# VH-VL binders against Laminin subunit gamma-3 (Lamc3), part 1

All scores and structures are predictions.

Target 1, 177 residues: Laminin subunit gamma-3 (Lamc3), of Mus musculus (Mouse) (q9r0b6r508to684)
Amino acid sequence: HIRSDFRHGAGGWQIRSMGVSKRPLQWSQSGLLLGLRGGEELSAPKKFLGDQRLSYGQPVILTLQVPPGGSPPPIQLRLEGAGLALSLRPSSLPSPQDTRQPRRVQLQFLLQETSEEAESPLPTFHFQRLLSNLTALSIWTSGQGPGHSGQVLLCEVQLTSAWPQRELAPPASWVET
Positions, changes and structure headers below are counted from each chain's first letter, unless a header gives other numbers; antibody chains are not in Kabat numbers.
F, E and O are the ipSAE of ESMFold2-Fast, ESMFold2 and OpenDDE, as the mean of both directions, binder to target and target to binder. V2 is 0.75 times the mean of E and O plus 0.25 times the DockQ between their complexes.
Where letters were taken out, [cut] stands.
Atom coordinates printed by the task and the answers are left out, and those that the model quotes come from them; centres of patches stay.

## First folded at step 1 (VH-VL)

Design a02 (framework fv_adalimumab_6cr1)
Fold by ESMFold2-Fast, scan of step 1:
Structure a02 (fold): chain C 177 residues (1-177), chain A 124 residues (1-124), chain B 107 residues (1-107)
Amino acid sequence: as target 1 above (177 residues)
Amino acid sequence: EVQLVESGGGLVQPGRSLRLSCAASGFTFDDYAMHWVRQAPGKGLEWVSAISWNSGSIDYADSVEGRFTISRDNAKNSLYLQMNSLRAEDTAVYYCAKDIGYDFWSGYSYFDYWGQGTLVTVSS
Amino acid sequence: DIQMTQSPSSLSASVGDRVTITCRASQGISNYLAWYQQKPGKAPKLLIYAASTLQSGVPSRFSGSGSGTDFTLTISSLQPEDVATYYCQQYNSYPYTFGQGTKVEIK
């Protein structure tokens, strides 16, 4: 698995916006402030990029720390690769929890065409082509205003990979003449 | 529905003290930071003080620091402002205001609900 | 402290008119700006936060725009119930500061 846990800083993540200068990330010991403004994306470092075909059908998992009374903003995951670009929506919403304490919640984004925020998703071949040369992986929010009392912290990002299994020899009981 | 009801305002002489209260209902009071905002007659709004959900973070405007004390009683869903050494320039309607949510950074932002206010007049 | 300057201080317009109120910060506050409506004799009510996000229950004729130092509140079609004083507030840094208010009246 590829992970950023932000224990020692921003870990190469950057805020990007088309046609404007990069804004500095705000970091704490628990992670990054997820205070994205209109047009801004939080962009992954190089370790999340390149050939990620082993992650097809596997989740990207975002772990957020939410303050008491808070809720995570609408979040989308944006992928670019091989000249293609698409946005993914979360595969599931976090369960309701006791809001009186700070809590951790996870959002999962399955890396598959059915997760796309589009009426006509990419055909499987094109989706896998995009994953064969991933040039950007970014976190995007819509309509999110930065407010101090409503701030959410990004604590971890995990890109999950499938592990191949070794083939086992057939049992001796299958031998026949 | 969310309700904030201020009380304790009145006419008071310069140099004396007054204590304001704000009774909250319709939301989980101990999840939210609370503020006092004042408005002098015919003038604009001025932020006065803030207190986090657990009283761990407290801030004051420079004009009232050292004279006013904000506090809360979460068991009673109540916010208080103890005003000492009152001056004529403290004459205002005092509003309690609810923050949009607790900030674990001990920060505050904007106010989604306000009480109706209580008038404090400091005059001889 | 960040100073917030509103203009105009007052305006009179007719029902159905488009009304624009401006708010300027003395230094960059990104989009950490809220707008409040205060009707005569009443408490302020939140209209807009994060410069452009409409609070739930607020009529769609209200909109906000701007970033950095220059912000606007627009009422696309003024209604009689919109007679009020409007305040901007920055929440980028302590102390939180308000504009001096813009009084909107109907002719």
Scores: ipSAE 0.005, ipTM 0.452, lowest interface PAE 11.2, mean pLDDT 81

Design a04 (framework fv_adalimumab_6cr1)
Fold by ESMFold2-Fast, scan of step 1:
Structure a04 (fold): chain C 177 residues (1-177), chain A 122 residues (1-122), chain B 107 residues (1-107)
Amino acid sequence: as target 1 above (177 residues)
Amino acid sequence: EVQLVESGGGLVQPGRSLRLSCAASGFTFSDYYMHWVRQAPGKGLEWVSAISSSGSTIDYADSVEGRFTISRDNAKNSLYLQMNSLRAEDTAVYYCARDYDYVWGSYEFDYWGQGTLVTVSS
Amino acid sequence: DIQMTQSPSSLSASVGDRVTITCRASQGISNYLAWYQQKPGKAPKLLIYAASTLQSGVPSRFSGSGSGTDFTLTISSLQPEDVATYYCQQYYSYPLTFGQGTKVEIK
């Protein structure tokens, strides 16, 4: 797995925007402040890029710390590679929790094509091609003009990799369980 | 252009009721947490109540809990505060305020209405 | 309840002066602090959120700093239009609480 836990700083993550000046990331021991504005994206460092085909069908997991009275914002994950681009929504929303105190929640983004939505899904072979040379992996929130996505901290980002079954095959009785 | 316009304030006697309204325009009202914040004459700000975008989550300051009811009508882009059992201490300008985060609520206020004065006096 | 103590309660300064207002929380609130400006007879306006992030459209002479319990709002060069009462607000925990305000006047 490829992981950023922000223990020692921003870990190479950067805010990028088109047509406006870059602004500094706010970092603490608890994580990065996810205060993204219209046109801004939080861009992953190079360790998340390149050949990521082993992550096909696996999740990108964001761990967030949410303030009292808050919930995770509507976050989207944007991927670019091999001349292709796509945006992913969380595979499911977290369950409602007691909001009186700060709490941690996870959002999962499955790296695979979707079906039956009001949009055309990216074909499997194009998704695989995109992951063969990933050039950008970015976190953004859907914009509605004023404000940011609340006072949510990004505590961890994980890019999950599949186990290479064909290289290190377990006993047949365990594979078919 | 974001606008919040409060109405319904006035002079009322202790123990009576009053309903405040806030008309919102220039943004998608149904996406935002909304708040009421009050300010007694010559005094500081006091948070009164909050309501989530759907209306399912509601909070009150201890001073008003059980007496005030916050509600919203997303089809009419309107926020309400029903004030019962009014006391002299409730005398204040009441502001309608929009939460900074459009979906989830961050509990800081990026836009405020002009305020409506409620005077509770015999 | 988290108590917000603001100081000074009022100050008078000259145009061009550096003005500093402090806000202290009774317990740790991380960076969950906002600053508001309220001009005479007007509604409050958000200046700063997350302790140090300037709201769009707010002049660069305003800045915020601090974390945990101690916070500061600074106006690097006071202008006539900055005459107002300034409030800090914590949004770490319910109930939401404000400082008592600092009135800034020009002498």
Scores: ipSAE 0.000, ipTM 0.462, lowest interface PAE 14.2, mean pLDDT 80

Design a06 (framework fv_adalimumab_6cr1)
Fold by ESMFold2-Fast, scan of step 1:
Parts: sequence; structure tokens; C-alpha cells
Structure a06 (fold): chain C 177 residues (1-177), chain A 124 residues (1-124), chain B 107 residues (1-107)
Amino acid sequence: as target 1 above (177 residues)
Amino acid sequence: EVQLVESGGGLVQPGRSLRLSCAASGFTFSSYGMHWVRQAPGKGLEWVSAISYEGSNKDYADSVEGRFTISRDNAKNSLYLQMNSLRAEDTAVYYCAKDQGDYYGSGSYYFDYWGQGTLVTVSS
Amino acid sequence: DIQMTQSPSSLSASVGDRVTITCRASQGISNYLAWYQQKPGKAPKLLIYAASTLQSGVPSRFSGSGSGTDFTLTISSLQPEDVATYYCQQYDSYPWTFGQGTKVEIK
């Protein structure tokens, strides 16, 4: 599993923007503030990039802290690689009920062809090609444009990698740590 | 009780510099983001600048970016605004304001406490 | 940037009247809206946050409602000490922006 927990800072995450000055991220011990301007995306560090084919069929999990009276903004995950791009919506929606209390919300994005709800979904071959050389993994909000993130903290991002399928389970000594 | 006291305002000529201070008491200053908000005479409120609780992240309104610098000294419970290349349109009462964001140790971007303000007049 | 428009710009009402102030955002801001009261010559005071949550110590005659783009501040029974300018503020999207203010006076 590849993970950013923001315990010690932004962990190499950056606001990605075109033709504007780079803006620093706001950090706390609880996470990264998602204060995005129009045209900005929150871009993952190098450890989330490269050959991510082992993540096929696995979730990217975002953990958010939402303040009292707040609501999670619409969030999308954008993947780029091998000259291809794909935007994913959450595979499941959170169902928090009490908006007057602080709450923790998890959003899952499944890395599968079916996670793209376009009428013509990306073919498996092209999706595998994208994952074979991932050049960008970015978080942004959708709707009226990028926004709706000024109070919401990103507390954790996890990219799940499957263990390669084996004819037999790995020995216990290979599973430890 | 929570108190914020601004100082450093005054009359200054265009193109010159001024430094504002805000002394905080009654709360754990090092745990909260802080802001500067200004109000031109007879006009509404305009957000100017923000600084995270640890001091590493700073934001500025487009109208002041490149000219103003926000900073803080958590050991002294003090917030500062260094204002360079002042213009007539910077004339305003400047308020320091406490971010509410105590639940997360980060910004909520609405302001539960405000100082009394310090007047900055930029005039020739 | 999100533009915040308040209506009316000013109003005059009698003690005991119900007063309604409206705030409109140029795009959806969910419930990320605060209301402030500013008395003449004084600093603003937080009244309401998250569109409808009353700040501690604020009289119960103040209430807020709305979500998305349309928001309302209501004073159920206007008192002499409520003479002030009221501002809405969105804190959904950077940069944070305020309405132009509504001046409330007693006739």
C-alpha cells in the first residue's frame, strides 16, 4: 500500500496549476486543507506514480475530515499516463447523517474500467497502458468548477496494491511486515 | 477572555511601508490560524491575508500579493502584517481575526474573534 | 471568485419587528456561510456559521437559514441594540468573500 497520512507535513503533495504562481498548501496535524482555486488540482508525489498495474481493480481511498455544519464537496480523481487520461468518481458515496458534528468520511475510487461511467468506457488494454506508466494522480472538485474545499481536510490518501496472484499463498515469513 | 489588540497603524505616504502587529491573549495562539481583514472607510469587509497555526502556509488576496507579508511569533502570541509599496486604495481599518478552526488545528475561514482594528491612511 | 450580494442595502424597522436580510452567492457554496454584526465604530462580531448554527452567547432572536446560493438572516423581534450593519461571508472557496453589508436602523 502506498500512503500519505500528512503526519509531518504535505508529504510532497502540490497544488498543480497552469500559468500562475505556485501556492503553498495549508497543513495541520489532522491533514491538508483542500483550498483549491479555479483550475487547480492537488497533485500526488512521485511515490504514487510509475508502474501501478498492481493497483488494477483496487481502491484509492481518501479520508476527509468535515467540520460541523459542513458537507463533503464533490471530489474526482484524475489519472494520466501513456498519453491517456481518465477522471473517476467515487465508487460509493458516504452517508453521514449529522451535519452538526465533525465527521470523518472515506471516499473510494475503484481502478477498473467499470469505474468510468462514460457511455463508452475506456477499454481494458488502454486502462492497463495508462496504469503501466502513471504520470499524474490528482484530486480536484467538480460541479460549478474547482472549489468547495476550503474547510475540508484531506487526512489520508491510500493507493492499494494487490499482491501478485500465486498458485500458493506466500510463506508467513514473506507476509511479515 | 479572548482578546486581539492591533497596533502600528497611522498616516503613511504612497510607496512607503508600514508594519502592523496584533497581540493575542485568552487562547492557545499557537493552535489557530490567523487572518487580516480590512475595511475601507464607509465600505465593506475585504479579506487580506491568512497564516496557518504553525506559520508555514500563507495566503494573500490578489490585491496585496507581492506587497504584503504575513508572519507570526507563537512564543510572543503575536501576528504581523508587513505592508510594502502602499497605495491610496490600501487605506482601511485593519483587523486581525482568529480562525475558528480549533476542531482540526487548521482553518475554517470564518472568524470567531476580531481585534478592535487599527487605521492605516495612505495619503499624499 | 464568488460574489456575495446582500439585499436590501439598508432597512429601517420598529422595535419588535421581524427583520429579514438576504444573501446570494454567485455559485453554490453548500452551507459554508457566516453572518457578522458590526456596530458603528466597532469590530465585527460572529453571529452565525454553517448557515444556521448560532454562535454561543448570541441571542436566540437571531437565526439563519438557506443552502446552496440563497441564504437568510432573521431577527425575530428587533431590539435597539441590534442597530448595526450585517455582513454575510462565504468560506467554501478561496478567496473568501463578504457581501456588501445591510444597514439595519430603528425608526
Scores: ipSAE 0.000, ipTM 0.478, lowest interface PAE 14.3, mean pLDDT 80

Design a08 (framework fv_adalimumab_6cr1)
Fold by ESMFold2-Fast, scan of step 1:
Structure a08 (fold): chain C 177 residues (1-177), chain A 121 residues (1-121), chain B 107 residues (1-107)
Amino acid sequence: as target 1 above (177 residues)
Amino acid sequence: EVQLVESGGGLVQPGRSLRLSCAASGFTFDDYAMHWVRQAPGKGLEWVSAISWNSGSIDYADSVEGRFTISRDNAKNSLYLQMNSLRAEDTAVYYCAKDYGDYEGWYFDLWGQGTLVTVSS
Amino acid sequence: DIQMTQSPSSLSASVGDRVTITCRASQDISNYLAWYQQKPGKAPKLLIYAASTLQSGVPSRFSGSGSGTDFTLTISSLQPEDVATYYCQQYYSAPYTFGQGTKVEIK
């Protein structure tokens, strides 16, 4: 698996808007402050890009630290490759727990072409092509505005591979017989 | 003192099971991914398994997948490796290793002393 | 899996010599490479990460260089305490693979 844990810096992640680099990320050893403004996205460094076909059907996992009583904003994951783009919603939602302590939650995004998680479904061939040369992987949210004191920290991003499985390219079970 | 201390190694017969423990001290255990790395006698290092800080992500080397189970108890600052269906080729010194916490990947800045596992009749 | 290959498998040098060990990755790993020193009977110790960043407390005679697929570890003036096996490791993606090791001995 490929991961960023942000304990020593922003790790090459950048705030972008329309593909252009924007303001510096606010970092602490607890994570990146996930305070994206309208039109902004948090873009992954090069190690998350390229041939990611082994991640087909596997989750991208975001680990967040949520303030007491808070919830993560409506986060989407955006993928670009081979001239195609797809936005995914989390396949699982964090349980709402009211605590007086900051808490950590995980969001999983399944890397697949069709489901209720995919905002703009793609044919399987096109999605496989997108994953064969991933040119962008970005985190986007519409729920948070600038200056919100209850903002969420991004603690870890993991791109899951089918390893140790040998391959996860469409097996016979994906093609009905 | 910042350290990792392994225990549970020993002589075991093929096909049997053994459980390794690793006790962490001197750092915030809950903040780091943890790993098991092994070394067969006279051979090089082989990464065996990893577990994220909250147990939400777990990985295994192909050679041990389905036989070994990594787990952690953050309340006790402890890492475990349950080894089932042991084979002669599992004979090695097993090291507990701490992920650096690098923002860009997993490499190991703190290692335990290692515990020897010998699989033999 | 990303394969890591080291050269040479062993070397014998004199105190004060410059020692160079090479490591090659089977694919581009950028600078996601660490070097470890393992002295006889001891656990490995991290020397270098991010291909060229020296770990705190490691003597300045150790240095790393390279990016992409080709990397080197250099000991500028070999000391008796440097007798060890040295391993490179890629941390670009799981499984996290090591080179086979280079054993450094004193003549």
Scores: ipSAE 0.000, ipTM 0.469, lowest interface PAE 15.6, mean pLDDT 80

Design a09 (framework fv_adalimumab_6cr1)
Fold by ESMFold2-Fast, scan of step 1:
Structure a09 (fold): chain C 177 residues (1-177), chain A 125 residues (1-125), chain B 107 residues (1-107)
Amino acid sequence: as target 1 above (177 residues)
Amino acid sequence: EVQLVESGGGLVQPGRSLRLSCAASGFTFSSYAMHWVRQAPGKGLEWVSAISGSGGSTDYADSVEGRFTISRDNAKNSLYLQMNSLRAEDTAVYYCAKEGSYYDSSGYWDYFDYWGQGTLVTVSS
Amino acid sequence: DIQMTQSPSSLSASVGDRVTITCRASQGISNYLAWYQQKPGKAPKLLIYAASTLQSGVPSRFSGSGSGTDFTLTISSLQPEDVATYYCQKYNSAPWTFGQGTKVEIK
């Protein structure tokens, strides 16, 4: 797996707008302050890029710290490669929880081309081409963060790979154990 | 109710292996980093290992690096510690611990808010 | 690695006494310091994090102070149930190092 846990720095993540580096990130060892403005995206370092075909159908997992009274902003994952771009939505929304207290939340984005998870579905062959040479993986929001006091922290990003196995295990979300 | 229950401890000979388990309940397990902490008889607390919520990042104390492996199974709400090449000095009660639910004023939450009751590992003879 | 040193190693005091335990880091750790209480035969319990923030459910007679390298835990009026070993711990980054502990006894 490929991951950033931000314990030792921003890990090469950058705020960009239209591919140009913008303003500095606000970092702490617990994570990055997720406060993106219109047109801005949080761009992954090189270790998340290149040939990611082994990640087809696997999740990108974001771990967030949400403040009291807050909720995760509407986050999308943007992929670019082979001259193509695709935006993905979370495969599931967080269940309602006690909002009076700060809490941790995970968002999962399945790396696939279906309309349930994607705003602009691609034919499977074209999506495989995109994953064969991923040139950008970015976190994007359609608006500002939570309306309540505080801001959401991005604590971890994991890109999951289906490493070679004798048999392919189904995703954890499909297993009842 | 948050609960952590360790198991797998026992008597083992030097050079052998043992795997500890920690069963978690009462919170969203995959959202929290988890730690193993040990305490030798009559001694103080020693941090052993950490694993991030997704399982994507791990850390180890110098004394165990290369011998111990921390892992987790989020579908089963379980934390593990695989201990290889055990030595007499690994004899201790092993606790699993959960990172905090609330960030402090600086945004850090990696203090330990809940602990299991521990499982004894004795390495002798 | 950052070393955590506590003093004293042990102390005996009477019920109602003010007890102070000190923890020193070998280099600056800001306020990333937690205190734990371990009663005989039991798992540790979080008392304080961020050097001075009292954990919910912990009696107000416990307080913490300090920043940088020097920290203190104070029990304003020692009670019989406070007999325990107390540990400081640096957090924020690996390693999550503990002090060696301070044993608090009555009398």
Scores: ipSAE 0.000, ipTM 0.505, lowest interface PAE 13.6, mean pLDDT 81

Design a11 (framework fv_adalimumab_6cr1)
Fold by ESMFold2-Fast, scan of step 1:
Structure a11 (fold): chain C 177 residues (1-177), chain A 121 residues (1-121), chain B 107 residues (1-107)
Amino acid sequence: as target 1 above (177 residues)
Amino acid sequence: EVQLVESGGGLVQPGRSLRLSCAASGFTFSSYWMHWVRQAPGKGLEWVSAIKQEGSEKDYADSVEGRFTISRDNAKNSLYLQMNSLRAEDTAVYYCARDEWFGELSYFDYWGQGTLVTVSS
Amino acid sequence: DIQMTQSPSSLSASVGDRVTITCRASQGISNYLAWYQQKPGKAPKLLIYAASTLQSGVPSRFSGSGSGTDFTLTISSLQPEDVATYYCQQYNSYPLTFGQGTKVEIK
C-alpha cells in the first residue's frame, strides 16, 4: 500500500489553485489542516502517481479528524491520467456521530467504474487506461470558508493495492469486444 | 465529563518562582493543544502560553517570554506552567484552557476554575 | 498584535430587551472570532466560535455575526441569568488577543 501518515511533515503534498499561486500547508504531527479555499486542491506527491492498475477495484482511504461541533466537508477525489480526468465521491458516507467530541472519520473512494445506479457508467477500459499512467491525484472540497465548521485534519491517505495477493489483471482491451 | 483542575497558586514575593499544574480528565488529553490564560483582578483576559499535543511547539505572550515555561506530561494528563522572576504585574487568576483546534486557530471550549497567583511582599 | 476593541464597555437593559455588543479588530481576521460569557467569580464559558456558530448547549437567544474586522454578539431577549461580562477573542494569528470586555447588567 502507498501511504502518507504526516508524522514527520507534509510528505510532499501541496496546495494548488487554478494558477500556480502556492499557499503554505498548515501541518502538525496529527495531520494536515484541510482548510481549502475555493478553487484549491491538495495534490499528492509522486509516490501516488504512475502505474496504479494494481489499485483498480480497491479504495483510496482518507482518515480525517473532525473537531467537536464540526462536520466533515464534502470531499471529492480527482484523478487524471492518460488524457482522462474524473472526480469521485466517497463510496459510502460515514454513520452519524456524536458531535460533542473529536472523532475519526474514514472516507473510502472506490477506484472502479461508476455505479450501475448512476447515469452513463464509465467503461472499465477508460478507468484502467487512466490508472495505467496516473499524473494527478488530488483532494478537493466544496470550498468551505475559514472557521471550524468546514475544516478538518487529514491524518492519513492510503492508496490500496491488491498486490501481492493477486496477479495483475489483463488490460480491459483484452476482454472487451 | 471534561474537567480541568488547576493548583499551585499562592502568595509569592517578587523575583521568586512558582509552578502551576493543571490536571485534566474526561477526554483524550494527548490529542489537544493546551493553553494558559490569565486575568488580573478586576481586569480582562490575557493569553499567556500554548503547547502543542506532543509538546513539540510552544508559544508565549511577549510579557512572559523568557520567564515562563509551559510543559505537559501526557502520561499523567497534566499541564504545567513554570513561572520564574515573578513581578507584581503577574498577579492574576491563571486558567488552564483546552484548545479545540490546531493552535494557530485556537479558541477555548473548556476552562478550569483558575488558581490565584498574588505577587507581593 | 491584533487589537480587539469592544463597545460598549458596559450596558444596562431590561429583561426581554434585545442587546447588541460589538467587537472590532485592528486587522482583518476573516471569521476567526469567538465569544465568551463570564459570570462573577466563575471561569469564562464559550458561547460562539467562527463568528456565528453557536456552541452546543448555548441558548438560541444568543447569536453572532460579522466577518473581517466588525463583529456583533446579539442577545435577542435578555434574561436575568445573562448578567455577565462578555469577551470577544481573535484566533486568526498569534498572539491570541481578547477584547476588554462588555459588562451586561439588568436595570
Scores: ipSAE 0.005, ipTM 0.498, lowest interface PAE 10.5, mean pLDDT 81

Design a13 (framework fv_adalimumab_6cr1)
Fold by ESMFold2-Fast, scan of step 1:
Structure a13 (fold): chain C 177 residues (1-177), chain A 122 residues (1-122), chain B 107 residues (1-107)
Amino acid sequence: as target 1 above (177 residues)
Amino acid sequence: EVQLVESGGGLVQPGRSLRLSCAASGFTFDDYTMHWVRQAPGKGLEWVSAISWEGGSTDYADSVEGRFTISRDNAKNSLYLQMNSLRAEDTAVYYCAKDRDYSNYEWYFDLWGQGTLVTVSS
Amino acid sequence: DIQMTQSPSSLSASVGDRVTITCRASQGISNYLAWYQQKPGKAPKLLIYAASTLQSGVPSRFSGSGSGTDFTLTISSLQPEDVATYYCQKYNSAPYTFGQGTKVEIK
């Protein structure tokens, strides 16, 4: 597993706009303040990049610290690689929680070619190409109001990978009786 | 040195429009979320609207949503409030205010303008 | 939406008295609470933020306490210049709701 826990700082994460580094991150007590402006994205350090094909079908897990009375922002995960790009929405919404206390929320993003974008989904071969040389992994939000995004701490990002095995999949063609 | 100055208030009839301005000086205007707060005569403070530092995100109190539009011009260090379909209950002194630091959850208002009076009356 | 309720709505006290104003949030807001002082005809002035941190330049007779839903502003020894209306405000999220205000007068 590849992870950033922000225990000792920003861990190489950067705010970028259109891929260009812009302003410094705010780090506060083991989390990054998720205060993204329009057009900005939070970009992962090199350890999340490169050949990530072992992460196919596995989740990217974001852990957020949400203040009392606050709501998680609408977060999307953007992947770029091999000249391709794909945006993913969370695979499921977190369970309802007592909003009177600070709370931790986990969002899971399954690394699969199916996405909410997809009247025109990225073909499996192209998604595997994207994962074979991941050049960017970024977090962004769809324009929630100023009272939400900056209140949320990003506490952990985990990129999950499958353990390599001799036989990882059944034969390409299989026909049942 | 560091100050906010509102203008544009006045007497206006119900159903009409008015645009307020707030001129900022002495600080880096485009680093801060800006707010409008109002106070009806003899009444308490009511938060009205907020706009992010770059202008891409806005919020409104339920009482003004759909009628008021907050905007900013960072090149001119100016904040605006376009008020449409004005009602008698919109009569108030309107203050512009700056938060302390959005990225550190310091959204309390450390700098206020002097206010501009809007009176909505027939 | 979270409601902010202050108590009392008004009070009269003598110079030198200890004055306590309370503010209650309908849901937990941690320590994301500020207190403002507004003198007649003037804009509000920040007194306290993060429930208990005194703003620079504010006299030490002012103090704040509390967390979650129940908060207090205390003036340890009321002075004539403290005649004003005091407001609490939540700032954990929009809307940035104010309490209805507490008017402090000298009798």
Scores: ipSAE 0.005, ipTM 0.479, lowest interface PAE 16.1, mean pLDDT 81

Design c01 (framework fv_concizumab)
Fold by ESMFold2-Fast, scan of step 1:
Structure c01 (fold): chain C 177 residues (1-177), chain A 123 residues (1-123), chain B 112 residues (1-112)
Amino acid sequence: as target 1 above (177 residues)
Amino acid sequence: EVQLVESGGGLVKPGGSLRLSCAASGFTFSSYAMSWVRQTPEKRLEWVATISGSGGSTYFPDSVQGRFTISRDNAKNSLYLQMNSLRAEDTAVYYCARDYYDSSGYYYGMDVWGQGTTVTVSS
Amino acid sequence: DIVMTQTPLSLSVTPGQPASISCKSSQSLLHSDGKTYLNWYLQKPGQSPQLLIYEVSNRFSGVPDRFSGSGSGTDFTLKISRVEAEDVGVYYCMQSIQLPYTFGGGTKVEIK
């Protein structure tokens, strides 16, 4: 798996608007402060890019630290590659939890082209082309967030690769007359 | 009666360390996030640290990040601020404070403050 | 960091007269959640700060009706309709929309 755990800094993540870094990230040992403004995206470092076809149908997992009284903001994952773009919503929404204390929540984004989960669905062929040459993977928000969204921390991002599934052919030595 | 009482302040040389304590009473301590706020000799207020009710999350401004740590012992109703590598600019009265949430759960600073403990960093 | 600027530095008020304190932020304190994260504190002589008003205009428990807060975006005002002797102290505005939380420089209110 490819992951950023932010234990030693921002790990190459950058706030960008139209491809240009406009302001510095705020970092702590607990993670990156998610305080994205209109038009801003949090962009992944190069290790998340390139040929990611082995991640087809697998989740990108974001771990967030949410302050008391808050909830995860409406986060979307934007993918770009081979001249194509696709925005994904979380495949499962966080359940309501006790908001009196800070809490960790995970958001999972399935890397697939389905219309229910994708903002702009693509045919499988086009989505596989996008994953074969991923040039951007970005986190952005839309809609209204919680009262404490300025304190929401991104603690970890994981890009999951499929475990190879194959039918094992019997060895030649098992075939006897 | 809700009460916060700080202790542990004193005179320390630059580069030295101090550990501040805050004793809480009159409320369910573990249900509240707690903060430290300092007041400089010029009377400016500066937020220093916040810790969640469980102690699982901590927050600091850049000016003290890496030098200060905040912790709590919910069994003893106590909050702590460990201050290392102290500088003249850390000279202040340090207040412990209880975080405030409105009826809808939105956070708005601090509602109850202790009486403060004085930290002086000088040679 | 959001910079909070208070005016005036100090004011002297005749008992029973009104007082007005201004607070300006370097950027909007209105969040996308519809809340404006601006609070007011009072520090009486020899005492710790106490919360007066949260979210621009909501009086904290026990705070007299003579205190009122107003404003939006970057410009905020605290008004005391009839200043009493017990209102003497330093007033601070504070933003809690983003880290680090920051306070205004304070306004000292004295009785003439």
Scores: ipSAE 0.000, ipTM 0.444, lowest interface PAE 19.9, mean pLDDT 79

